# Ledger of designs, part 21: VHH binders against Peroxidase 8 (PER8)

Target 1, 290 residues: Peroxidase 8 (PER8), of Arabidopsis thaliana (Mouse-ear cress) (q9lnl0)
Amino acid sequence: QLRHGFYEGTCPPAESIVGRVVFNHWDRNRTVTAALLRMQFHDCVVKGCDASLLIDPTTERPSEKSVGRNAGVRGFEIIDEAKKELELVCPKTVSCADIVTIATRDSIALAGGPKFKVRTGRRDGLRSNPSDVKLLGPTVSVATSIKAFKSIGFNVSTMVALIGGGHTVGVAHCSLFQDRIKDPKMDSKLRAKLKKSCRGPNDPSVFMDQNTPFRVDNEIYRQMIQQRAILRIDDNLIRDGSTRSIVSDFAYNNKLFKESFAEAMQKMGEIGVLTGDSGEIRTNCRAFNN
Key: E = the ipSAE of ESMFold2; O = the ipSAE of OpenDDE; V2 = 0.75 times the mean of E and O plus 0.25 times the DockQ between their complexes.

## First folded at step 9 (VHH; framework vhh_7b18_3)

Design g5 (from e4 with P104T; at its last look DockQ between E and O 0.73; V2 from the best seeds 0.00; counts 0 for: pae E 8.9 > 2)
Fold by OpenDDE, look of step 9:
Structure g5 (fold): chain B 290 residues (1-290), chain A 118 residues (1-118)
Amino acid sequence: as target 1 above (290 residues)
Amino acid sequence: QVQLVETGGGLVQPGGSLRLSCAASGFTFSYYDMGWARQVPGKGLEWVSYITSGGDTEYQDSVKGRFTISRDNAKSTVYLQMNSLKPEDTAVYYCARYSDSGWTYDYWGQGTQVTVSS
């Protein structure tokens, strides 16, 4: 079972090693936080937090990475580096799933987000199948989103925390919000800006959070209220009666958001985990042992 | 082959200005997010500024209001206008290319030395 300090007896430096690797990458690249958040989310919501997303596809065997929605997931090199170091000091001890969890946590804190503890003891999965990947798109309705999150045990508040928190850092490509650029309800100044940005070739990217794109804070919710949400789902959160009050609360209370986000992240990181004798401890996060 | 070449560094007095340029080649420049990082001798590489392929910008707190990042896609060049320079800005400045999604720092140039001293 998962527990705090799982590696205290087997690999005492486990979390510090991961933390150091994450810090080094974050210090020179602030997009690391958004990358790891997306990685963990795309892993956990697809058949649990078992690091199945990390498996590389081969010509003979496709993986979850083969799916289009996962094509933009990054941060694998961070996980690889951490795994490499861990294998030197504690061979076949720390799972890739735990590395992802610890790394994501630490990156959130570095970006000004909440500090929270995570239970460890996860094992790596033995399956990575593209057919398992069912991710929500950026234009999904709130009702559809609520249903999806409830199916994995999350309430509406947790959903709002995860969606907004995940979007308060990182970028969105223009192809993801063409419907918003055409929305007359969007802030006119922002709409004009986005039209200009999206004139360029090769599907340009913009910050989802236009004010603090590298900080984990409640700014994304404030921008929702201001009709400045980039993605349709974010705009829907402030417009829908079932989520409006939650968005407002987060927008005006960063402490509340951080607490809620921390809880949400802890909960998300424990979805469908493998423990005990289940799964395996990979020596290479990109491949099954056998 | 991906290549990034930084220019524009030099010696300047406190309060002075410099404009760094990074000429990119070997890839579709307009597709990638770009940025600048710097390294002080004996210290690690630290992020300075970021610009998305769509033109959105962000800065490290220590340089906000003083530095401006921009890009010219036609010239495949990213710039860093540095105003009100301080001695603590002394470092080797590196141009950075990010991955397809903008989340991976995957290439940098040889760097250009910036020295701020009286």
Scores: ipSAE 0.707, ipTM 0.876, lowest interface PAE 0.7, mean pLDDT 94
Fold by ESMFold2, look of step 9:
Structure g5 (fold): chain B 290 residues (1-290), chain A 118 residues (1-118)
Amino acid sequence: as target 1 above (290 residues)
Amino acid sequence: QVQLVETGGGLVQPGGSLRLSCAASGFTFSYYDMGWARQVPGKGLEWVSYITSGGDTEYQDSVKGRFTISRDNAKSTVYLQMNSLKPEDTAVYYCARYSDSGWTYDYWGQGTQVTVSS
């Protein structure tokens, strides 16, 4: 069972150790928040928040990392560093799933996003199968996205908070948004800039939030209203009647966005969790225990 | 044989300007995101500015509006124009290459000293 302060008796420094590791990485590289947001989302929506994404493939067994949609997930070394320190202080106590949850929360706050509490007590999953990975593509319709989020217990408002909030930081590579560059409705100055940026070899990247790319804030929704969304899925949110008013609400009320995003992240972090006697506490986040 | 070599540091009075250069070799420069970090005496290494391979830029709050990062892919060089310098900007400045696989800066230059004092 999840509760606030799960480790207060068994590993009192658990959250502070994770926080320090995250801060040290974030201080050197502001892209940490984008990495951890993506990591937690890809872990949680694939059979629950059980750190199954962290398992490395072996010669004998592929893992969730073996599928292309997870090729861009990064930041595993932050989780490893935190786990290494935690194993020295509190052996076999703090799950990798909880480390991901705590690290992501802390990275959001560092990037100017909401500060929120998370419940802990997650245990680590015992399988990581490529066939379990079912993630939406970059060009899905809003209707398809609504159905997918509903299937994991999220309403439309929560979906809009997670999609936009997850894209307020980070980059997209030019191969993913060529349809946007060709869209005459897109802001003409940004289109021209992107055409220039994307002429380079090796699939260049751009920030998804063109104004505040390292801050977790509502700016992505203002960019959507201005026809400046980089990804098709983000542009679809302002174009579709079922999501348009929610985008507008978040664009014009940062407090509402931050509260909604915090609540959405708390709910996402509790999808399909293993507790009690289920799962394990991995000693190495990249591998199942022997 | 990745190399990053910073130049342009020195002593400058408050309010002055310096332009740092970082000459890159041993890799295809235009394919990589680059950044500037600084080691402030008594503090750790901290991020200053970042430029993506596509040309998007970002700055830490304390230098926004005063510092400008740029790149010249034909010369394999990243620059940091530093204006309105303050004593708090005194540091060793490092040029670094960003690694997608580990979200870390995987290669660093030797650093160049910037000292802002009257």
Scores: ipSAE 0.007, ipTM 0.321, lowest interface PAE 8.9, mean pLDDT 88
ESMFold2 (binder alone), look of step 9: mean pLDDT 86; pTM 0.863

Design g6 (from f5 with T28D S30E; at its last look DockQ between E and O 0.86; V2 from the best seeds 0.00; counts 0 for: pae E 2.3 > 2)
Fold by ESMFold2, look of step 9:
Parts: sequence; structure tokens; C-alpha cells
Structure g6 (fold): chain B 290 residues (1-290), chain A 118 residues (1-118)
Amino acid sequence: as target 1 above (290 residues)
Amino acid sequence: QVQLVETGGGLVQPGGSLRLSCAASGFDFEYYDMGWARQVPGKGLEWVSYITSGGDTEYQDSVKGRFTISRDNAKSTVYLQMNSLKPEDTAVYYCARYSDSGWKFDYWGQGTQVTVSS
């Protein structure tokens, strides 16, 4: 029973508190948007948007954070800060899953992306197992990606919006795109730059969107068309016939991309949610209630 | 122990230039993304520029085209070349190391004052 304004009667300042916390972090650190986008995606595609990703592992019990694909997820302290303030004003009321959803929405808008509404009323999950994590790597085929996204209810257009939109900000480490550096079809100037950037054993990082790395916009799709995508999965989108026209549509129509990305983010934020009597409202986002 | 030491601040006229340096020690500098932030009088700390460990750079819109961040891994040093300075650039400038994935500062320098006035 997700709805707009779920907290208007029980915690009227909920969304404004989250928004202020996100803005304060974003104002001093533009990488917040990339962190929150990745956090929500990794949470939602693993057994639904129930904040299971936020659970810290213990020596006795691993969590989703224990899996390598999640090792780089960051921004948990932003969620903690929002939760701390919300618990002072509205104890045991606002779920961690809703905080992640609202925070990500607000960070997208701050980075120049679409402004969109989200429904709220999510409850927090009661399990976080490494074995539940089934995230795709950066070299998977388009066909494999289509099957994975279809299994969670997304069509091809939604998939292209999420993959590219999720990569319009943030960095990738050199170990993730060595195959791109060796690809003679990659833009030769960028390939030469990357060869220099990736020298040595320190696994350096580069921006996934080489032109507007801190803005949520369609530039990543323009980069794909120009053979400048950093990750293989992104390059595959322009090379594969099943996705190529969608990439082109987004590259040449930023409004279409932003509308499609907003819709995709709204749908992603509602995967497998717990509502009503299911799950819990955690008092600490890092740990199950006890 | 991680240490970041900023130098190069001072008083300069509008339109002038300054070059800030940040000497880093106590960590494997080449593995980390680095950046600059500034504390503008009457405001909080705001981001200025970012440089990845691979050398990619980005800037706040208000300084883009005027400021240039660079790094010298051999000297473990980050630089901020500031040209065409304006009174609104007056601030304490901090060099910062970004944590894993570059999402937040985990270490800062002491800051260096830049004042732009006639």
C-alpha cells in the first residue's frame, strides 16, 4: 500500500528532513548522487527495496555487504544521519527503505536530473544474505541483461534507461574496463588517455561519463554513440540491435531520457516492497531490530 | 598517519591568480581520488574540484574554466591553479582525500586562506 504522502499524518517533516540532509552532503560533495543511485539499485534488485543492503555484517553473520559486487557501495552515513534526525522527531515511523528512496530521488534532482515524486510506505526487510545477491558484472551481454531485467519486471527500454542513467555519474576502476582499452573500435583519443590513466598496479579510477560526470543527463548515451563508453556493458548497448535504437533516442532527446529515467527509477523503487504488517521499521538502519 | 598540508593562499586582487599546493603523506597517495573544497564566509563547506586517481577532473560550475586541479603522484601533491579570481572566491580552501568510491572526504588539511579584494 504505497502511496504519495504516506507520512503526511505520522511524520509531516519526513521528506523535508531527508532532503535537507541530502542537500547538505551534496553541496560539499557532488559524488553523493552516484553513491545513492548505486545504493538504491543494489538494494532494490536484491529481493526488493527493503533496505537489506544496509545491514552490516558481523563476525558471526555475513550480509549483502559481504559480496564483492557490493564492496564499493557507499553513502550509508547519509542514510544514518537522516534516520537519526527522523527518530528524534518521529520515533519508529520512517523506514530505512523509504529514506533510501527519498534520498536518491532528491540527489538526482540536485545533480540536474529529473524531478519526480515517489510513493512511500515501504517497510524494512528481515534478512540480508550474501547468497541472495545476483548482480550483473560490467561485461555481460545485452541478451543476459535483458533476461535479468525482465525477471524483475523491466522491459528493454527501462533497462537501457537504468543502465545508462546509473552510469551518467560516478567512476569506474581500470580493472573493470581493461577489455575496452584493448578494443581498437573504441575512440582512439579516449583509448590512449585511458592507457595512460591505467598504468601501474594501483587500479586507478576514471569517470564513466567523460563529459558531464556529476550531472544526471543524457550525455552518457552520446558518449556511447561516439564509441567512448568506458564499460563494456554500456558499449554493448549501442552495438546490439535490440538496444541500439533506444540508446540513439536518448542520445538525441534529453527530455525523453529524463522522463524515461524518472519513470524507471519510480518502478525500480517499488520492486518487491514490504508494506502493511510485513517487515519492520528499523530504529538503526545497519541492524535488524531485536 | 594521514597528513594533508595546504600552502599558497594569500591576498590577491580581483583578476589575479594563485596556485595552491597540497602535500600528502602517510598513505599511498596514487590510490586515492582527491579534491578541493572551500569554506566561504557565512556559508558551509562547498565542493570546488575533484580529481580521480586516474587523472580525470571536474569542477563546480562557478569555477569551471578559471580553476585547474592537477596531481603529481611522484611528489604526492595536489594542486589548484586559480585564475581570474573574483571576490566571491574568498574562502578557506581545504585539500581533501576521498574515501572508498569517492563519496565523502575522510581526511582534510588545515586549510589555507584565499582573500580576493582590492
Scores: ipSAE 0.554, ipTM 0.826, lowest interface PAE 2.3, mean pLDDT 91
Fold by OpenDDE, look of step 9:
Structure g6 (fold): chain B 290 residues (1-290), chain A 118 residues (1-118)
Amino acid sequence: as target 1 above (290 residues)
Amino acid sequence: QVQLVETGGGLVQPGGSLRLSCAASGFDFEYYDMGWARQVPGKGLEWVSYITSGGDTEYQDSVKGRFTISRDNAKSTVYLQMNSLKPEDTAVYYCARYSDSGWKFDYWGQGTQVTVSS
């Protein structure tokens, strides 16, 4: 079972090693936070936090990475580097699932987000199938989103924290919000800006959070209120009566958001985890041991 | 092959200005996010500025209001206008390509030396 300080007896430097690796990458590339957040989310909501997303596809065996919605997931090199260092000092001890969890936590803190502890003791899964990947798109309704999150044990507040918190950093490609560019309710200045940005070839990217795209803060919710949400789902959160008050609370209280986000992240990181004798400890995060 | 070539560095007095250029080749420039990083002697590489393929920009706190990143897709070039330079800005500056929509810092140039001293 998961516990705080799981590695204190087997690999005392485990979390510090991961933290150092994450810091080095973040210091030169602030998009690391968004990358790891997306990685953890895309792993955890698909059959649990078992690092199944990390498995590389082969000609003979496709993996979760083969799915289009996962094509943009990044940060694997960070996990690989951490795993490599850990295998040198603590071979076959720290799971890839725990590395993802610890790395994501640390990257959030580096980006000004809340500091929170995570329980460790996760094991790596033995399955990675494209057919398991069922992810929501950026134009999903609030009702559909609520239903999806409830199916994995999350309430509405947690959902709002995860969706907004995950979008307060990182970029979105123009193809994801063409419906918003055509929305007359969107802030006119922003709409004009986005039209210009999206005229370029190769599906240009823009910041989802137009003010603090590298900081984990409540700014995305403020922008929702200001009709400046980029993605439809974010705009829907402020417009829907079931989530409006939550968005407002987060927008006007960064402390509340951070606390809620920390709790949400902790909860998400424990979805469907393998422990004990279940699964395995991979020596290579990109491949099953057998 | 991917190539990034930085130019425009030099010696300036505090309060002075420099404009760095990065000529990119060997890839579809318009597709990629770009940025600048710098390395102070004895320290690691640190992020300075970022520009998305769509033209959105972000800066490290220490350079906000003083530095401006821009790009010219027709010339496959990214720029860093540095104003109000400080001694602490002294470093080797590197142009950076962020692959796959900015998720990975995968290429950088040889760097250009910027020295701010009275």
Scores: ipSAE 0.563, ipTM 0.822, lowest interface PAE 1.0, mean pLDDT 93
ESMFold2 (binder alone), look of step 9: mean pLDDT 86; pTM 0.868

## First folded at step 10 (VHH; framework vhh_7b18_3)

Design i1 (from g1 with S99D; at its last look DockQ between E and O 0.01; V2 from the best seeds 0.00; counts 0 for: pae O 15.9 > 2, placed apart)
Fold by OpenDDE, look of step 10:
Structure i1 (fold): chain B 290 residues (1-290), chain A 118 residues (1-118)
Amino acid sequence: as target 1 above (290 residues)
Amino acid sequence: QVQLVETGGGLVQPGGSLRLSCAASGFTFSYYDMGWARQVPGKGLEWVSYITSGGDTEYQDSVKGRFTISRDNAKSTVYLQMNSLKPEDTAVYYCARYDDSGWKYDYWGQGTQVTVSS
């Protein structure tokens, strides 16, 4: 089962290796944090944190990657590199699920986010099915979102922390917020800017946090208050009575946000994990062992 | 400063129950993972149960189904309900906080003695 220092006796350098790999990628590309956050989220909320998202589809067998909402997930090469190094030092010891968890944690810290511990000892899943993928859309109501998060054991505060924490470094394709750029309540200057940005072909992307897109901070919540939320869900968070106060608290207290986000990330990373003799330790994160 | 104070230990007969409490102070309790460990005289410290800041729980195999860890953030207290106690559960029980670096314990209490004997 999960514990702090799980690899102390079997692979002492496990976390340092992952951390080094993540740093090297982050140093060259600050968007790594957003990538890994999205990866972990898309993995964990779909049948648990078992690295099922990492499985490549084949001609014979589709995977969770086959779903459109997962098409934009990035960072697999980071996980692969970490896994490769770990297999050389500690063969068949460190799961892909743990690598994702550690990598995401470290990338958050690099981006100025909170430092937090993670328990390790996760094992990799034996299933990756597109039909399992049920992710919320960008226009979902707060009530619907709350229900969805509650179904996996998350309260409202945790939900708000995860949504904002992910979006403060995330990007959104123009197709995801067409309803917002038509909303007269949106900041007029931002609306104009987004319209221009979205004129380009191939569904351009924009930063959801227009001020500090590479930092894990509370800026996204400030922008929500300022009517500068890009996605409908983010705008709904500040408008809805059940989440308004939480958004406000985060917007005016970065420390509170960071603490809440750290807690939320710890909780998320432990959803439906496999431990003990369950699942497997993959030698290749993109494929089952058999 | 961080302080953890265990209470609730004592002598019980096999099959009996105890409820341990750990009062925490000196830090934001609700944001930390907490746990219980125990040590038998002459043996090493072994973990018993964890509870995350999010409320998820884990148990050592030997105590699964018998022990329940819980927390009250308003009281900054973590609890260990111990049912169906066995002689092999006899130990000093320690409350512990996990640090934010990923290491096992950064703080622990003075411990409370639990003795299970007929």
Scores: ipSAE 0.000, ipTM 0.197, lowest interface PAE 15.9, mean pLDDT 92
Fold by ESMFold2, look of step 10:
Structure i1 (fold): chain B 290 residues (1-290), chain A 118 residues (1-118)
Amino acid sequence: as target 1 above (290 residues)
Amino acid sequence: QVQLVETGGGLVQPGGSLRLSCAASGFTFSYYDMGWARQVPGKGLEWVSYITSGGDTEYQDSVKGRFTISRDNAKSTVYLQMNSLKPEDTAVYYCARYDDSGWKYDYWGQGTQVTVSS
């Protein structure tokens, strides 16, 4: 029972409260968009968009946060702040899963990405198990990636939109892309720049989108075309025959990319949702209700 | 305290085989993706092979078909079976734990030397 405006009758300020909290964090730190994109993706592809990722582990019980593939997820305090305000205005009404969805949508718009509506009405999950976390590694082939995305209902075009759209913001550390620096087909000026950047101590990082690292736009696909992709997976998207034309279409048509990314994010946000009488409305997003 | 300890390096003739082992401790091994990297002194690290916590594997093109990465979660150990070794495979091989928080390898072993020559 997801619908647009689910809270219009039960918590009229719900989306505006989330929007303000997200804006305040984003205004101080533009990396918020990358953080929320990763949070929603890691939540949704692991047994559905039920905010199971938000559950803190205890000494007695690990959670999805205990798994190394989730060690980099951040921004939980943004969700907490929104939830705190919502509980004062509309107790036990707005789910943590809906807060994550709304917050991510708003952070994309703030970063210059598409503005799109999301349906709401999600309820929060009652389980958070480490064994449920199954995420692809950083060096997967295009073929393996296509298979994984197909298994959660996404076609190749949706996959390319999510991979590139998720990488138009954020960073990667030098240890992860040394094979790119050694590739003689990589743009020679960028290769030289990266060799210098990667000489620093403590495994330095670079932005995955070298031109517009804080904007959600199609620039990452233009970088792929120009042999400037930082990550092997991103470079593989332009090299692989099954994805090459989609990368080109997005690179040369920002409107098409933004529409495709918005549709992909809408579909991802509805994977495996709990609605109606399923799940709960958590009062604290970090813990199950008692 | 996270520790990664490589063993199994040594001198081998071209065409030979070698099996590297990496014993892990100080963390819940089954929760983490692991990898092998290598370097020639004075160069950056080169990714060789990767294994997810769930056992899915990936290989750099130059070693695909010759090297096999595997893991034994009960022994907290990751392995690299290296067959059909070439002089170009001469390097210090490092075991590493993947850290998704920075898209990097956050803990490294001390390395084990592999030398392929007559």
Scores: ipSAE 0.120, ipTM 0.597, lowest interface PAE 6.5, mean pLDDT 88
ESMFold2 (binder alone), look of step 10: mean pLDDT 87; pTM 0.871

Design i2 (from g1 with Q60E; at its last look DockQ between E and O 0.63; V2 from the best seeds 0.62)
Fold by ESMFold2, look of step 10:
Structure i2 (fold): chain B 290 residues (1-290), chain A 118 residues (1-118)
Amino acid sequence: as target 1 above (290 residues)
Amino acid sequence: QVQLVETGGGLVQPGGSLRLSCAASGFTFSYYDMGWARQVPGKGLEWVSYITSGGDTEYEDSVKGRFTISRDNAKSTVYLQMNSLKPEDTAVYYCARYSDSGWKYDYWGQGTQVTVSS
């Protein structure tokens, strides 16, 4: 079973080691928070938080990384570095799934987001199949998104916190929001700017949060209200009657957003976890144990 | 292979200006987000500025308003205009290519020294 301080007796420095590794990467590269948020989400919603996403494909066997929806997931080297250090001081003790969870929590705090505790004790999964990957794109309806989140135990408020919280940092490439550029309801100055940005070759990128792209805060919800959301799903949250009031609440109360996001991240990190004798403790996060 | 070559560093008095350039090769420059980081004496490598391939920019708080990042996709070059320089800006400045994929990672140049002193 998951508990706070799971490693207190078996690897006392576990969380501090992960934290230092994350800080060193984040200090020079502020995109780390966006990368780890996406990594944890993609791992947890595909058959639970078991680090199956970290498995590299081989010539004989594809993995979840072989699926196009996962092509943009990055930050695996951060997990590797933390694991390498942990194996030196506490061999075969700290799971890759726990490293992802701790690293994501720490990166959120570094980016100005909520500080929160996570329970640990996750073990690592024993399969990583492309066929298990079922991820929704940025143009899905609110109704479809609500159904998907409900299927993994999340209510509408948790969904709004995760979608906006996951998009308050990071970039989107022009191919993902062409429909927004054509929408006359989008803020006209931003729409014009995006048309110019997207004329460039090779699918250029822009910040999803046009004001505070490297901070985890409620600004994305303010952008939604101002008709400045980059992605269709984000704009749909302010337009749809089932989510509109939640967006407004977060936009006008940063403390409420941060508390809701922390709770949502804690819940997400516990989806379908392996504990006890299930799974394994990988020695290399990129490969199953022999 | 990826190559990033910084130039334009040097010695300057407080309040002065410098313009750093980073010539990039070995990749499709216009696809990638770029930026600058610096290694201040006694501190680790810290982020300074970021520019998306679409032209959005952001800055670390201590340089905001004084530094300006820009890019010229036709010349495969990223720039950092540094105005109102302070002794605290003394550092080795590194050009970075920022990956937006986990199978592509950040690349760094060799760095160029900026020294702000009387």
Scores: ipSAE 0.752, ipTM 0.893, lowest interface PAE 1.0, mean pLDDT 91
Fold by OpenDDE, look of step 10:
Structure i2 (fold): chain B 290 residues (1-290), chain A 118 residues (1-118)
Amino acid sequence: as target 1 above (290 residues)
Amino acid sequence: QVQLVETGGGLVQPGGSLRLSCAASGFTFSYYDMGWARQVPGKGLEWVSYITSGGDTEYEDSVKGRFTISRDNAKSTVYLQMNSLKPEDTAVYYCARYSDSGWKYDYWGQGTQVTVSS
């Protein structure tokens, strides 16, 4: 049911409107790419890409946003702005799930990542339950990660592309990598730097990619090879025999990484989607229609 | 209330230098990521530089090697040292506070005018 150009007959300006909104935000704030990547991932891997993550919790009904792992997700205002404009020109036509998908794609390209097309025709879900949220932590083993990704249809290469691609942009709070600061195998200069940074109050943040934190490129994998991974999972990827060669390939071939990442993103964006008469088209991405 | 006040702007010749300051108040400065953006008349706001609460920095490509962002948590101030200024750097410069992990602007100052002209 998903197809390229889904809105050509119902809302021809749909993708251009989303693209413009994303560009305006990205142009003044380069962290937008990391925000949208995290948003899409946290939505899609939890019961499919149905925009369930966007639902605000109420006193009567908690939502996926109520879960601690989702507390740091940002970018909702971008989705809201796009939705508002779309509702003016094409009322009740473009789903929030498609807006997230298109927005994320465009933000990746703006950040120097690969350009790729996405199929559209997603509908919004009717459920947002905290109990459905099962996300991996930053200290997870490669074996556990592989098992989790396989359960949703992803192979090891796709996993490595998604993890690295997501971590090559954005920041991490110090609380997420205290185990790494204590690791004697970490680059000594970086370890010293992080110790200094993390002495500050209120859980300071650092770049996961220390060289190009606002660019979608293969730099995170180069850092892994150099013992400069920040998160434990990233360090585990280069150390584990099942992922080492993939990390190496990506580190030395940015083109390969970009191609693999594009494919991975396309695949991720289609996990458990609702189409046809399933779900709904929300008029407000933060709330169900009824 | 949260307040950001930019100072240090002015007129300078090409190749000259300026140092912008942003005095922050009304919140715990050391808890937040900070940044600078600039706006040319008739154009949109453009990101210039970013500094995390942990002290990591990043720059727009056009200012790399010329601008340096820094912060003094004891003074609740973020700085932008601008060297080798060019006419194309002419703009109103704004200091911005980022929300959690710098994902969003939530406050910015009134801006300070920087004019680079011979």
Scores: ipSAE 0.480, ipTM 0.790, lowest interface PAE 0.9, mean pLDDT 94
ESMFold2 (binder alone), look of step 10: mean pLDDT 86; pTM 0.869

